# Designs tried in a protein design chat: VH-VL binders against b7j9k3. Part 8

Target 1, 255 residues: b7j9k3
Amino acid sequence: MTTEPGDRAWVLHHYPYGDTSLIVELFTRTQGRLGVLAKGARRARSALARIEAGRPLWVRWLGRGELPVLAQAEELGPFLPLNPLQNLSLFYVNELLLRLTQRRDPFPDLFQVYEETIDALCSEPGEGWYLRRFERRLLENLGWAPDLAHCAECGRSPDAASSEHWLYQAAHGVFCRAHAPDAAVAIEAAALVWLRGAMQTRSMPVWNSSLRRCLEQELLVHLGGRPLESRRLLTAYLRRTQPAMTIQKREEHSE

## First folded at step 18 (VH-VL)

Design u3
Fold by OpenDDE, look of step 18:
Structure u3 (fold): chain C 255 residues (1-255), chain A 121 residues (1-121), chain B 107 residues (1-107)
Amino acid sequence: as target 1 above (255 residues)
Amino acid sequence: QVQLQESGPGLVKPSETLSLTCTVSGGSISDYYWHWIRQPPGKGLEWIGVIYYEGSTYYNPSLKSRVTISKDTSKNQVSLKLSSVTAADTAVYYCARVDYEGSYLEYFDYWGQGTTVTVSS
Amino acid sequence: DIVMTQSPDSLAVSLGERATINCKASQYVSDYLAWYQQKPGQPPKLLINYASNRATGVPDRFSGSGYGTDFTLTISSLQAEDVAVYYCQQYWSTPYTFGQGTKLEIK
């Protein structure tokens, strides 16, 4: 059995395996999502017992099978305790990767976005646009992102300077008003422009609901109509702790 | 505070066009999206359509062939026209909007008192 | 169209007791769900948006819960002024649709 080169990785999730081992789902820079067998990780004195989500690791694994053995796991940074919002957000992001990516399919760009998202969750947990950015970049990396630059029928492009509204339909993309289907949701032209851009700056708070709704609809298609429990929990938490109107007002004043 | 008031003929003959106006006071119509909703006697609510910020409209597919929504900023009014009416169009008609300016959210914070329209020969 | 179905159609509850109204969507609507109260001769009044967020001025005894397809409006302690018809409404996708309404009366 040959030891693979080391890689930067994040723990997405882990499951018990036997009495002393864990199956660990990793998101790695060069291998994408990687499942590994962490032997002895459930033992009280195991160095591997510290495998937690939200911490970057340097990992090495042995074997070429579906579940290679975790040979090395080194922490690349300190573990930061997460509050409930941060935990739920991390759980949501990780579940998206677990549900929508295949093992051994690397996405270096998405990996960077993931790291930036995790960092943002730690430093700015109330900023929802980071999740929207992650969602869009996930769809893009997977080749599932609809074209947001053109009306699906006439090819007109949304203009951020225009007050003209556009319509979104999951799996189909965007439509100008003239060609919008009966089942669609409104979204700001400027929000569409933001979504198809680099998304290096925060979205406008007024777009939050539109962006969330559109991306949620799109992701739901690829989730086979089975929504994530993490999203339900996260959404419930946000609504309970931060009323929508209050959130919008607060965000407007922060800009 | 914003106030919405629907007005129009209370009686319309079959096959004619129902014409209603929503007069808005306490705020400009220009910064909001305006919806029309109706409620047949003793029944639930039906969304008719919306006029957007820039003046574009979007209608319930069940009514879109007969519905026209427009606005007059000079009068601060939103209008609804429903052509080829039948007894099924008898209802209380409401204009409504959300509280947040420029929001595409389609729950309704503000409602007019409604105007009753009866379709009868 | 997304069909919203409320249950029960009518409900009689004693003063001070809990009232529970359910709303089911024919498809997933996330938390894009609103509740309205309508009294005779009046337009609907927004009570809850985003399934569980109380609108401004709504008493604490009103609460909303649910996500996805199943939603619930709860009045923890029924008051006399709560006699009304209640409607749920989805704004997940067009056309926006309402439940058929639940008539709440005092027992």
Scores: ipSAE 0.759, ipTM 0.891, lowest interface PAE 0.9, mean pLDDT 92
Fold by ESMFold2, fold request of step 19:
Structure u3 (fold): chain C 255 residues (1-255), chain A 121 residues (1-121), chain B 107 residues (1-107)
Amino acid sequence: as target 1 above (255 residues)
Amino acid sequence: QVQLQESGPGLVKPSETLSLTCTVSGGSISDYYWHWIRQPPGKGLEWIGVIYYEGSTYYNPSLKSRVTISKDTSKNQVSLKLSSVTAADTAVYYCARVDYEGSYLEYFDYWGQGTTVTVSS
Amino acid sequence: DIVMTQSPDSLAVSLGERATINCKASQYVSDYLAWYQQKPGQPPKLLINYASNRATGVPDRFSGSGYGTDFTLTISSLQAEDVAVYYCQQYWSTPYTFGQGTKLEIK
């Protein structure tokens, strides 16, 4: 029938192209990830809105090939100033999409989670619970999330009230303690139940390091063993600040 | 202020079971995850296994058919049994702990003094 | 199993000079890497966790760096009491494994 007149989008990344243009990777509400040619975008008098990550845009494009031309780009809200930590968090989320999605593969639910993640990182900078939620939702939308409701061997279910640990094996699922496989790592039953739910909290989950390790292992399977540069940078930045984990340990185990 | 003391036989005959006990003083074993790690003479370190505060165990695949780790909270002790020993099991055996830090973390911030076990006839 | 390979196997450094010890993992381990110091007749002592986080009470001259598969322990100004064997250890996946050790000596 008719071509789409426009779409809501976010800039994931851009590259110089020729003297005055950009190749832009967009994440769009209805078309998924889309590569476009932004002709003249680097000129001082470009009719296109400024092409930057963290900026919601209304976009229109022309052409049906691999690299359509960006015909219109106008802002759909105020630019949100991001500090360095917030920028690194955004770049991490964007790199995950760039590495793990294909162009023209729609994921409307993931698009909503992406917008919720941007909102959360603006309100709570750092390696927050919203990054774990985004990682899990990404795996779910791509069809790579394992069943966390049942031990892969016996079908037993985790109980959030239990202090019993479970074993997480990337690409293979979760196992109760009776069926622990080789090359697995411990994770809290409560963490597994949290990953199955809405993943909402007022503060970082106490089992964040278990979540971080398990989700990173799962993502790495699909990254082909090629780690993310943004994650390295984000981690290095966080380690240069005072670790919150040292303070919490001291409070919990004082004599 | 917490102290870890390994104890057990210094000499074990081949094919027998070595039994070691790690006695904890100045703290509760319920606050920590407990590991056993061994070091053969002049060699590096080998992780044997872990017992979690809820009592579950997980063992190095190279040893899991022969190893049992247990704990007794009433005696504040963690124990290691290794069956069917050979000369290759000669080593210094350490118990080590991991604090709960909001996650399962497997770097060992406190080690016992170690106990030497020699397997020979 | 993830094999942790240290280099060099032994290292002699003059007092006050920089010592550098490398550790390479056979697989990606993110920042789940620890460093230990072991002096003769003593158990290992934790120096570094998460590749770069100095443990409580460890002198500032010890620092760790690296991510993924390649890691470095640096002693910025060697002291006599730093003579020991140093081990790296990954805790990314089971079994948890240690490097073969690097013996640090005074030249």
Scores: ipSAE 0.748, ipTM 0.861, lowest interface PAE 1.1, mean pLDDT 86
Fold by OpenDDE, fold request of step 19:
Structure u3 (fold): chain C 255 residues (1-255), chain A 121 residues (1-121), chain B 107 residues (1-107)
Amino acid sequence: as target 1 above (255 residues)
Amino acid sequence: QVQLQESGPGLVKPSETLSLTCTVSGGSISDYYWHWIRQPPGKGLEWIGVIYYEGSTYYNPSLKSRVTISKDTSKNQVSLKLSSVTAADTAVYYCARVDYEGSYLEYFDYWGQGTTVTVSS
Amino acid sequence: DIVMTQSPDSLAVSLGERATINCKASQYVSDYLAWYQQKPGQPPKLLINYASNRATGVPDRFSGSGYGTDFTLTISSLQAEDVAVYYCQQYWSTPYTFGQGTKLEIK
């Protein structure tokens, strides 16, 4: 068996395989999502015992099959304990990758976004902008992101300087007011400009609901109408711990 | 506290245009989203449409061809016009608002008392 | 349009007993679900938003649950003042739609 040179990876999920092994779903920089068989990982004192989500690893594997054998797994950084919100956020992001990506389909840019998302959820727990960013980048990398720069009917572009509301429709993109579809999510032009941009800054809180709905609706199309359990759990947690109604005032958004 | 009060003709003839006004007191109509919702006698609720804080409007597709929502900031009023009315347009008409300024939320925490409109010859 | 279907259409519950009203969406609406109480001659009053968040001033006996397509409004101990028609409403997508209403009476 040929040993691969190795790759930076994050554990997305693992589940038992036989009495002593694990199947581990990894998100790697160069291989994309990679399923590996971690033999003996369930044994006492296994060197592979620290395979868990939220920790970057250097991994090597043997074989080119669908489920190569994990040969090496080394931690690349210190363990940072996550609180429940952070864990749920990570769980959500990971489930998106598990459900929407195929194995052995590399997305190096998305991998970077993934790491940035983890950093953001660690540094800014409770915020949603980095999740929206990840969702959008995921859709973009998968080639599923609708055009947000043009009305799907007339080609007019939203103007960030305008307070004009546009209409988002999953699978179809955005529509100006003149071409409003029968079903949509209303969203400000500036929010669309943010969403199609670099998203290096926080979105305005007043956009949160619209952005969430737009992206969740879009993702749901590709999830075959089967929502994520992680999203449900995360939403439930947020509703319990954060007020549902917050005073939202207009703030100047500086990029 | 904000208060909403709908006013209208009460009776409108078929094919005519229904004109309603929602007068807002205790706060400015600016920077809020204002909705119209109606309820036929003994029936459920139907969302008519919304006017956004910047003046853009969106209507229920079932009514969009006949509906016009506008606002007058100087009078602190939101208006609804429904053209070509029929008996099916007989209802209590409510104006409603979302709670927070600039919010895209579309649940309604502020309601007017409603105004009854009967379409009859 | 997203169709909201409530069940039952009407129910009678004894004072002090639990009342349960269900609302089913024809498609996924996440937690973008509100409940309203409407008494005769009055506008609807917001009870619950985001499926489970009680609006200001709403008694603790009212609770909402659910996510996705199936939602429930529960009154843990029915009071005389709770006699009303209750509506669910989705605000996941336009056009915003309401359930047909559930008439709650005292048995």
Scores: ipSAE 0.916, ipTM 0.953, lowest interface PAE 0.5, mean pLDDT 93

## First folded at step 21 (VH-VL)

Design w3
Fold by ESMFold2, look of step 21:
Structure w3 (fold): chain C 255 residues (1-255), chain A 121 residues (1-121), chain B 107 residues (1-107)
Amino acid sequence: as target 1 above (255 residues)
Amino acid sequence: QVQLQESGPGLVKPSETLSLTCTVSGGSISDYYWHWIRQPPGKGLEWIGVIYYEGSTYYNPSLKSRVTISKDTSKNQVSLKLSSVTAADTAVYYCARVDYERSYLEYFDYWGQGTTVTVSS
Amino acid sequence: DIVMTQSPDSLAVSLGERATINCKSSQYVSDYVAWYQQKPGQPPKLLINYASNRATGVPDRFSGSGYGTDFTLTISSLQAEDVAVYYCQQYWSTPYTFGQGTKLEIK
């Protein structure tokens, strides 16, 4: 006897199917990504909850094929409307999962990180530290995160207290200045140490721009050179709505 | 008001070493990244390399075997040396400053006036 | 190396008209593109960073757009002082590279 118990899930994407139905891409706690047919989900009197991104659901499905039928969907908690920046951030996180994970490939730790990320973006809207954390944790869960603890050539470790800058090369790791490769970008030692830790702060790290470029380059390796539409939209929104910040210069550096 | 002025020999013989100095007035070189960029006559711009706040350097791979960038904080100067020059090294040479707190985003919003170097044919 | 290719190599535009300059990178560079204006005998002057962010003190008639590999600089109403050569530059990865330049003249 096959019984499909309920599971916690999030909607990543959906599109209309026929007159009254949806095809829905779910991220589930126990099964990873799962595509389902939500029959009659667009009817006015649907027994299924409204299927929207950004809302946790309790779901149950029937069948073991590539497109099982969604039998039950109930919203698990209250949801406040997202502002445009929050929506673009959610679109970005969801597109990363859609592009970089396979269906029926469970990642329980990544599911937890996803939920923490959604909570953070609802509380602290914008391109905050939590997006850098999600990007890094995604790479770690997929087995693509580079070793940030050691220079790829000599094994020397970054020191967060040092002002020495390091070089980052996507697909190849990090390098001390003695072993700098020909195509790389500079990054702070403190940023590398932050990426190895819990990656939780109440404010944006000073070096967020270095993190953005390095993580974007690493993700692009795995996207096959096909960039994310959500990243383009999010970036355009941030550039238009946030004037260039002149951060206060710290007089702690010496020759 | 910070001002950047490059200076050098103007004319250099082939195979010799080109030596340029960027003199900074109205401010200190200590808290900035310093770049050298050159422009052959009637041509586009080429990035040569950088000296970072802490004194380490990183050079364009096409030039790295011949390039040395250094700084002298006591004279408030940044220097460029390019060895074994040929006619292809004839250009206007610029120094450029980038605030170190920009997290290595290297677009150049502060340029020197430039100095012309000709390598005789 | 990432090659930045500008088009056209030169153009002539009447005062008060729109000028459009294109730049294409050989590889994805996100929005890590800057634009510069260079007048004869002067160093380059930064106009745009991050493909679309106008630098401080640059007139509103200058605007930039693009993402990924295709970028555009637009001058909405050409002024006499805008006669110059314009360059795009990528800062996605080293070595940082510039386009070959576009010469803008008044018709």
Scores: ipSAE 0.668, ipTM 0.838, lowest interface PAE 1.7, mean pLDDT 85
Fold by OpenDDE, look of step 22:
Structure w3 (fold): chain C 255 residues (1-255), chain A 121 residues (1-121), chain B 107 residues (1-107)
Amino acid sequence: as target 1 above (255 residues)
Amino acid sequence: QVQLQESGPGLVKPSETLSLTCTVSGGSISDYYWHWIRQPPGKGLEWIGVIYYEGSTYYNPSLKSRVTISKDTSKNQVSLKLSSVTAADTAVYYCARVDYERSYLEYFDYWGQGTTVTVSS
Amino acid sequence: DIVMTQSPDSLAVSLGERATINCKSSQYVSDYVAWYQQKPGQPPKLLINYASNRATGVPDRFSGSGYGTDFTLTISSLQAEDVAVYYCQQYWSTPYTFGQGTKLEIK
């Protein structure tokens, strides 16, 4: 049995296996989502006791099967205590990966986005743009992202310089006003341009509702119509802690 | 305080075009999304359509072939036209506002008092 | 279209007692649900948005709950002024749709 080369990994989830072991779901740079058997991890003096979400690890594993044995796990950085919002956000991102990715399907670019998302969770708690970024990048990496650059009917492209509202429909993409479908989410052209771009800057807060609905609808299709509990919890938390804001004038959004 | 007031003919003949106006006071129409909703006598509410802050519109598919919503910023008014009316179009017609906020809020927070339109020969 | 179905169609509750109105959406709508109160001769008045957030000026006896497809409006202690028709509404996607309404009366 050959030892695989080490890899940078994040713990997505773990659950008990037998009396002394854990099955650990990892997100790795080179292997994608990787399930490993952490033998003895539940023992009181286990060196593997620090396997937890939100901490980067260097891991090595034995075997090439569906569930290789975890041979080594080293912390790559200190654990940062997360507040409830951060924890819920991490939980949500991890659940997306667990539900939508397959094991042993690497996404190096998405792995980078994942790390950036965690960093943003820590540095900008309460913001949502990085979650939208992650959602879009996830869909793109999985080959499920609809074209946001062209009307699905006429091929017109949204112009960020215009304030025109386009229509988003899950699984179909975007439509200009002339070709509006029967059911859709309205979204500003500039928001679509942001969403299909590099998303290196935060989105406009006024886009939050439309972006959230568009991406949630798209993800829901691929979740088989089974929504994430983590999203429910996160949404509930945000509603409680971020009450309605004061009405903003349109002129403030054009600056 | 923002106020919405619907106005138009109380009686319209079948096959004619219903024209309504929503006059807004206490705020600019340019900062919000404006909706038309109607309610047939003794029945529930039906969303007709919306006009966004930049002027684009979206209509209920059930009515889109007959509906036109527009706005006049100089008069601070939003208008509704419904062509080829029938008895089924008899209803109280409301204009309503949805806030355009940084939060996820998309609700009808302000309503006009409504204007009754009866379609009859 | 997303169909919003309220239950019951009518409800009679004694003063001071709890009133509960349910609303079910035909598909997932997250928490994009609002509740309105409508009294005779008046337009609807917003009570709740995002399933559980009370609008400004709404008494605390009104509360909303739910997520996904099942939503509930609760009046913890019915008052005389609460006699009205109540509507749920989804704004998850266009066209926006309302429940058929629930008539609340005093028993």
Scores: ipSAE 0.906, ipTM 0.944, lowest interface PAE 0.5, mean pLDDT 92
Fold by ESMFold2, look of step 23:
Structure w3 (fold): chain C 255 residues (1-255), chain A 121 residues (1-121), chain B 107 residues (1-107)
Amino acid sequence: as target 1 above (255 residues)
Amino acid sequence: QVQLQESGPGLVKPSETLSLTCTVSGGSISDYYWHWIRQPPGKGLEWIGVIYYEGSTYYNPSLKSRVTISKDTSKNQVSLKLSSVTAADTAVYYCARVDYERSYLEYFDYWGQGTTVTVSS
Amino acid sequence: DIVMTQSPDSLAVSLGERATINCKSSQYVSDYVAWYQQKPGQPPKLLINYASNRATGVPDRFSGSGYGTDFTLTISSLQAEDVAVYYCQQYWSTPYTFGQGTKLEIK
């Protein structure tokens, strides 16, 4: 077959190929991540839509194999310009997918989470709860999420109403205070319960710093210990422009 | 303004238990996490451990068999006991806190003045 | 344990010139790094958290940078009052560890 049926997709990344073309990494609803050759996409009068991250597309491609040819790319919905923070957040989410998924591995639940994440970052500026949700859902979809419901040693469960701290150890799970491992970080019981649930919040959780550190440690296990360029850039931007995010109010769950 | 002041014996004999207190004024110890950190003469800093507001503790693995951190809310004090001391335990001992609402952020912006402990026969 | 290694061990810089102190972690620590200044007979004073965030009351000639394993404290125009020992510290995971210190002197 020469043409696949059309599919909804998002651009994760693109780079030049030859003088007039692009290689484009797409995240598609039905095929997962897909690399395509966009012939002539850099020409002034290209028939292809402007291929940019953060735009939903309807795409069709030709051929089976490592690098099919992009036959059609049409914009879905109006263009919404992104501010610098939104662009860096998108770059981060996209880099996670590029580093942690394989081409042609479908993840329909993750595709839905990705779209919800894009909607949230457009609607709720700042480094918000939706990045923590994406990180956790990504780990879940890839089969790398630890059991947060039980202490890895004794099976006790965290209680969101408790002020009890827990210990988080990447690749090994969570531990109650009685079974603290030698190298770990503290995390609030309420944060663990939030990660097990729907992860919906109108504002950033008060324990976001604990979540950020724990989720970054977990992702790093699977990134081979190498930093994400996007995370470095996003973090530098946030520290320069939003220093209030380095100070958090006392937890309301202090009892 | 919160103020932290460590106090203790100054001189302790080998094999004995070192006992220190950190007296807190201008705030309640119940609302925060409290750390102990020490500095041997002419050397760098070593984190000893933490006591959380619910009373549980977490210690540096290198010291955990010998260290106990506790608190007394009626006296507004945090205490450190270090058993079986040797000359290697000679140091300035600090209590420390972060002046922020809770989230585990272990950079220390509130330090006591420190108390010197010498272990000598 | 994560080892924090500072360089140089000591540094002499002329008044008004730039001083640069480096810190390298033995493992990835993201930006979970703090810097402290310690003058004789005093407790450490927090200068920088999260590798680059200046603490309240710290003069703006102090700046921090770095990410991952390599970190830098910079004093853009050295003042006489900046003579001290400087320490980096990671808070990525327990035990929290400090560098060995860098002694900063004038000239």
Scores: ipSAE 0.733, ipTM 0.857, lowest interface PAE 1.2, mean pLDDT 85

Design w3
Fold by OpenDDE, look of step 23:
Structure w3 (fold): chain C 255 residues (1-255), chain A 121 residues (1-121), chain B 107 residues (1-107)
Amino acid sequence: as target 1 above (255 residues)
Amino acid sequence: QVQLQESGPGLVKPSETLSLTCTVSGGSISDYYWHWIRQPPGKGLEWIGVIYYEGSTYYNPSLKSRVTISKDTSKNQVSLKLSSVTAADTAVYYCARVDYERSYLEYFDYWGQGTTVTVSS
Amino acid sequence: DIVMTQSPDSLAVSLGERATINCKSSQYVSDYVAWYQQKPGQPPKLLINYASNRATGVPDRFSGSGYGTDFTLTISSLQAEDVAVYYCQQYWSTPYTFGQGTKLEIK
C-alpha cells in the first residue's frame, strides 16, 4: 500500500477499536472529514497518544478505503489547555462537522474557517460571533445556506443602514415585514448583512440572540430535528456557571 | 422605576374597533420592544403582537388582519387597535416590555396591570 | 404554532412540600422558555427565563429545568404566597405561545 500525501488535520473525535487501536475522525484540508485507523494508539507510551481535539496535526495514511491506516501523526503546534467552556465550544464545532459532513468531501474554505474558529476560541474565550461565523460558513459550504440578501417573496434586500427588523424562517431565508411568515425569528437588517458578509469582524452583541436562534433553527433542519448533545451540554454549563443577570451577556459572548 | 398603564373603554360593541393605550412612565418607549398580550376570563395568555424600537410591527397570525400596534414617542404611549371585535375578544389586555439593550428575546419582564375589555351589545 | 402543554392543570400541595409543574413543547425550543406566576387580579410575573434562570428577586425555592421539549418548574418548599396560576412560555419562534396554565393551591 502506498502512503498518501500528507495533510493538515484536526481531530474531531476518536473512539476505541479493539484493544489497542482507535478510530479517529479527522478534519483535513484536502480530504475533508477523514476516518483513520490508528493502530496501537491505545498502547502505553504510544506515539499516537497526542491524538486529541484542538491540536493541529500533520498526518499521513495508508490506503484509500473507508478507514485507511494512520501512518504518521506529527504535531504542528503546541497543546493548548482549554477550559471547560472552550472544550464544550470545540465539542460543538466538531459535532457539527461529524453530523453534517460526509467523509472524503473536502472543504478548503471551511477548513480555514475551522482553524480561525479554533484560534478565536482560544484567544477570545466566551465570545460567540466566531461560532455564528462557523455555522454560517458550514451551511454555505454544504450548499444549505438560505439567501439572506433578498426577501423570499418580493426580492427586496435588507439595508444595513436601516434599523428595520426582518423575519428569518429556517429553510426559507428572510422575509421583509410586508411578507412576514406565520412563524419566524425577528432579526435586524444589519445583522443579516453581517451574516451574509465576510464576517471578519465580530457582530454586535445585541444581535447574538437572534443570530444564534436563526442559525440553530437552520442547522436543526439539517440535523433531522435531532439537536446536538454538545449544544445541550454547553447550554447547561452556561446556566450553571454564570448568574442569571448575565444571561444576555452569555448570549452576546458565547455559543 | 418603569410603570406601564393600560387604558381604554371597558365596553365595546360587536363589530366595532377596540382601542387601547399603554402609557409608560419612568422610561422612554424608544428603548424597548413593546408587546400586547391578552387573557380571556379564566383562560390563558395570548400574544397579540409587537412593535419594535424602530417602529416596525409583527402580529400574531391569528389576529393579523384585525390588529394595529403603534406608538407615540411624544406621549410615551403604545397603542393597540383591534377591529371587528366579537365576544371572543373579551379579555384583560396587557402591554408588556422587552429590553432591547439586553435582548431581543421576547420574555416579558415588565407588565402593565391590564385593562379589562368586554365586548357586548 | 408551537403548542405549550402544561401538566397538571391543577395541583394541590401541602405547605412546605415540593410542587412540580411540567411543560411540554410541541417542537424543539432549546432553552427559550420562560415561566410566569400570576395571582388573581394581577398580571403575570416573570419567574424564570432560559428555562432555568431565576429572574431578579425570585426566591431560591423556585427553580426551572429542561431543554428541548420538556421543561419543569419546581417549588422546593411551598409557601402560602405561592398560590397562583403558573404559565410556561416559549420565545423560540413567533407567534410566542403560552401553556394553558397550572393552578397551584395549598392542600
Scores: ipSAE 0.854, ipTM 0.914, lowest interface PAE 0.7, mean pLDDT 92

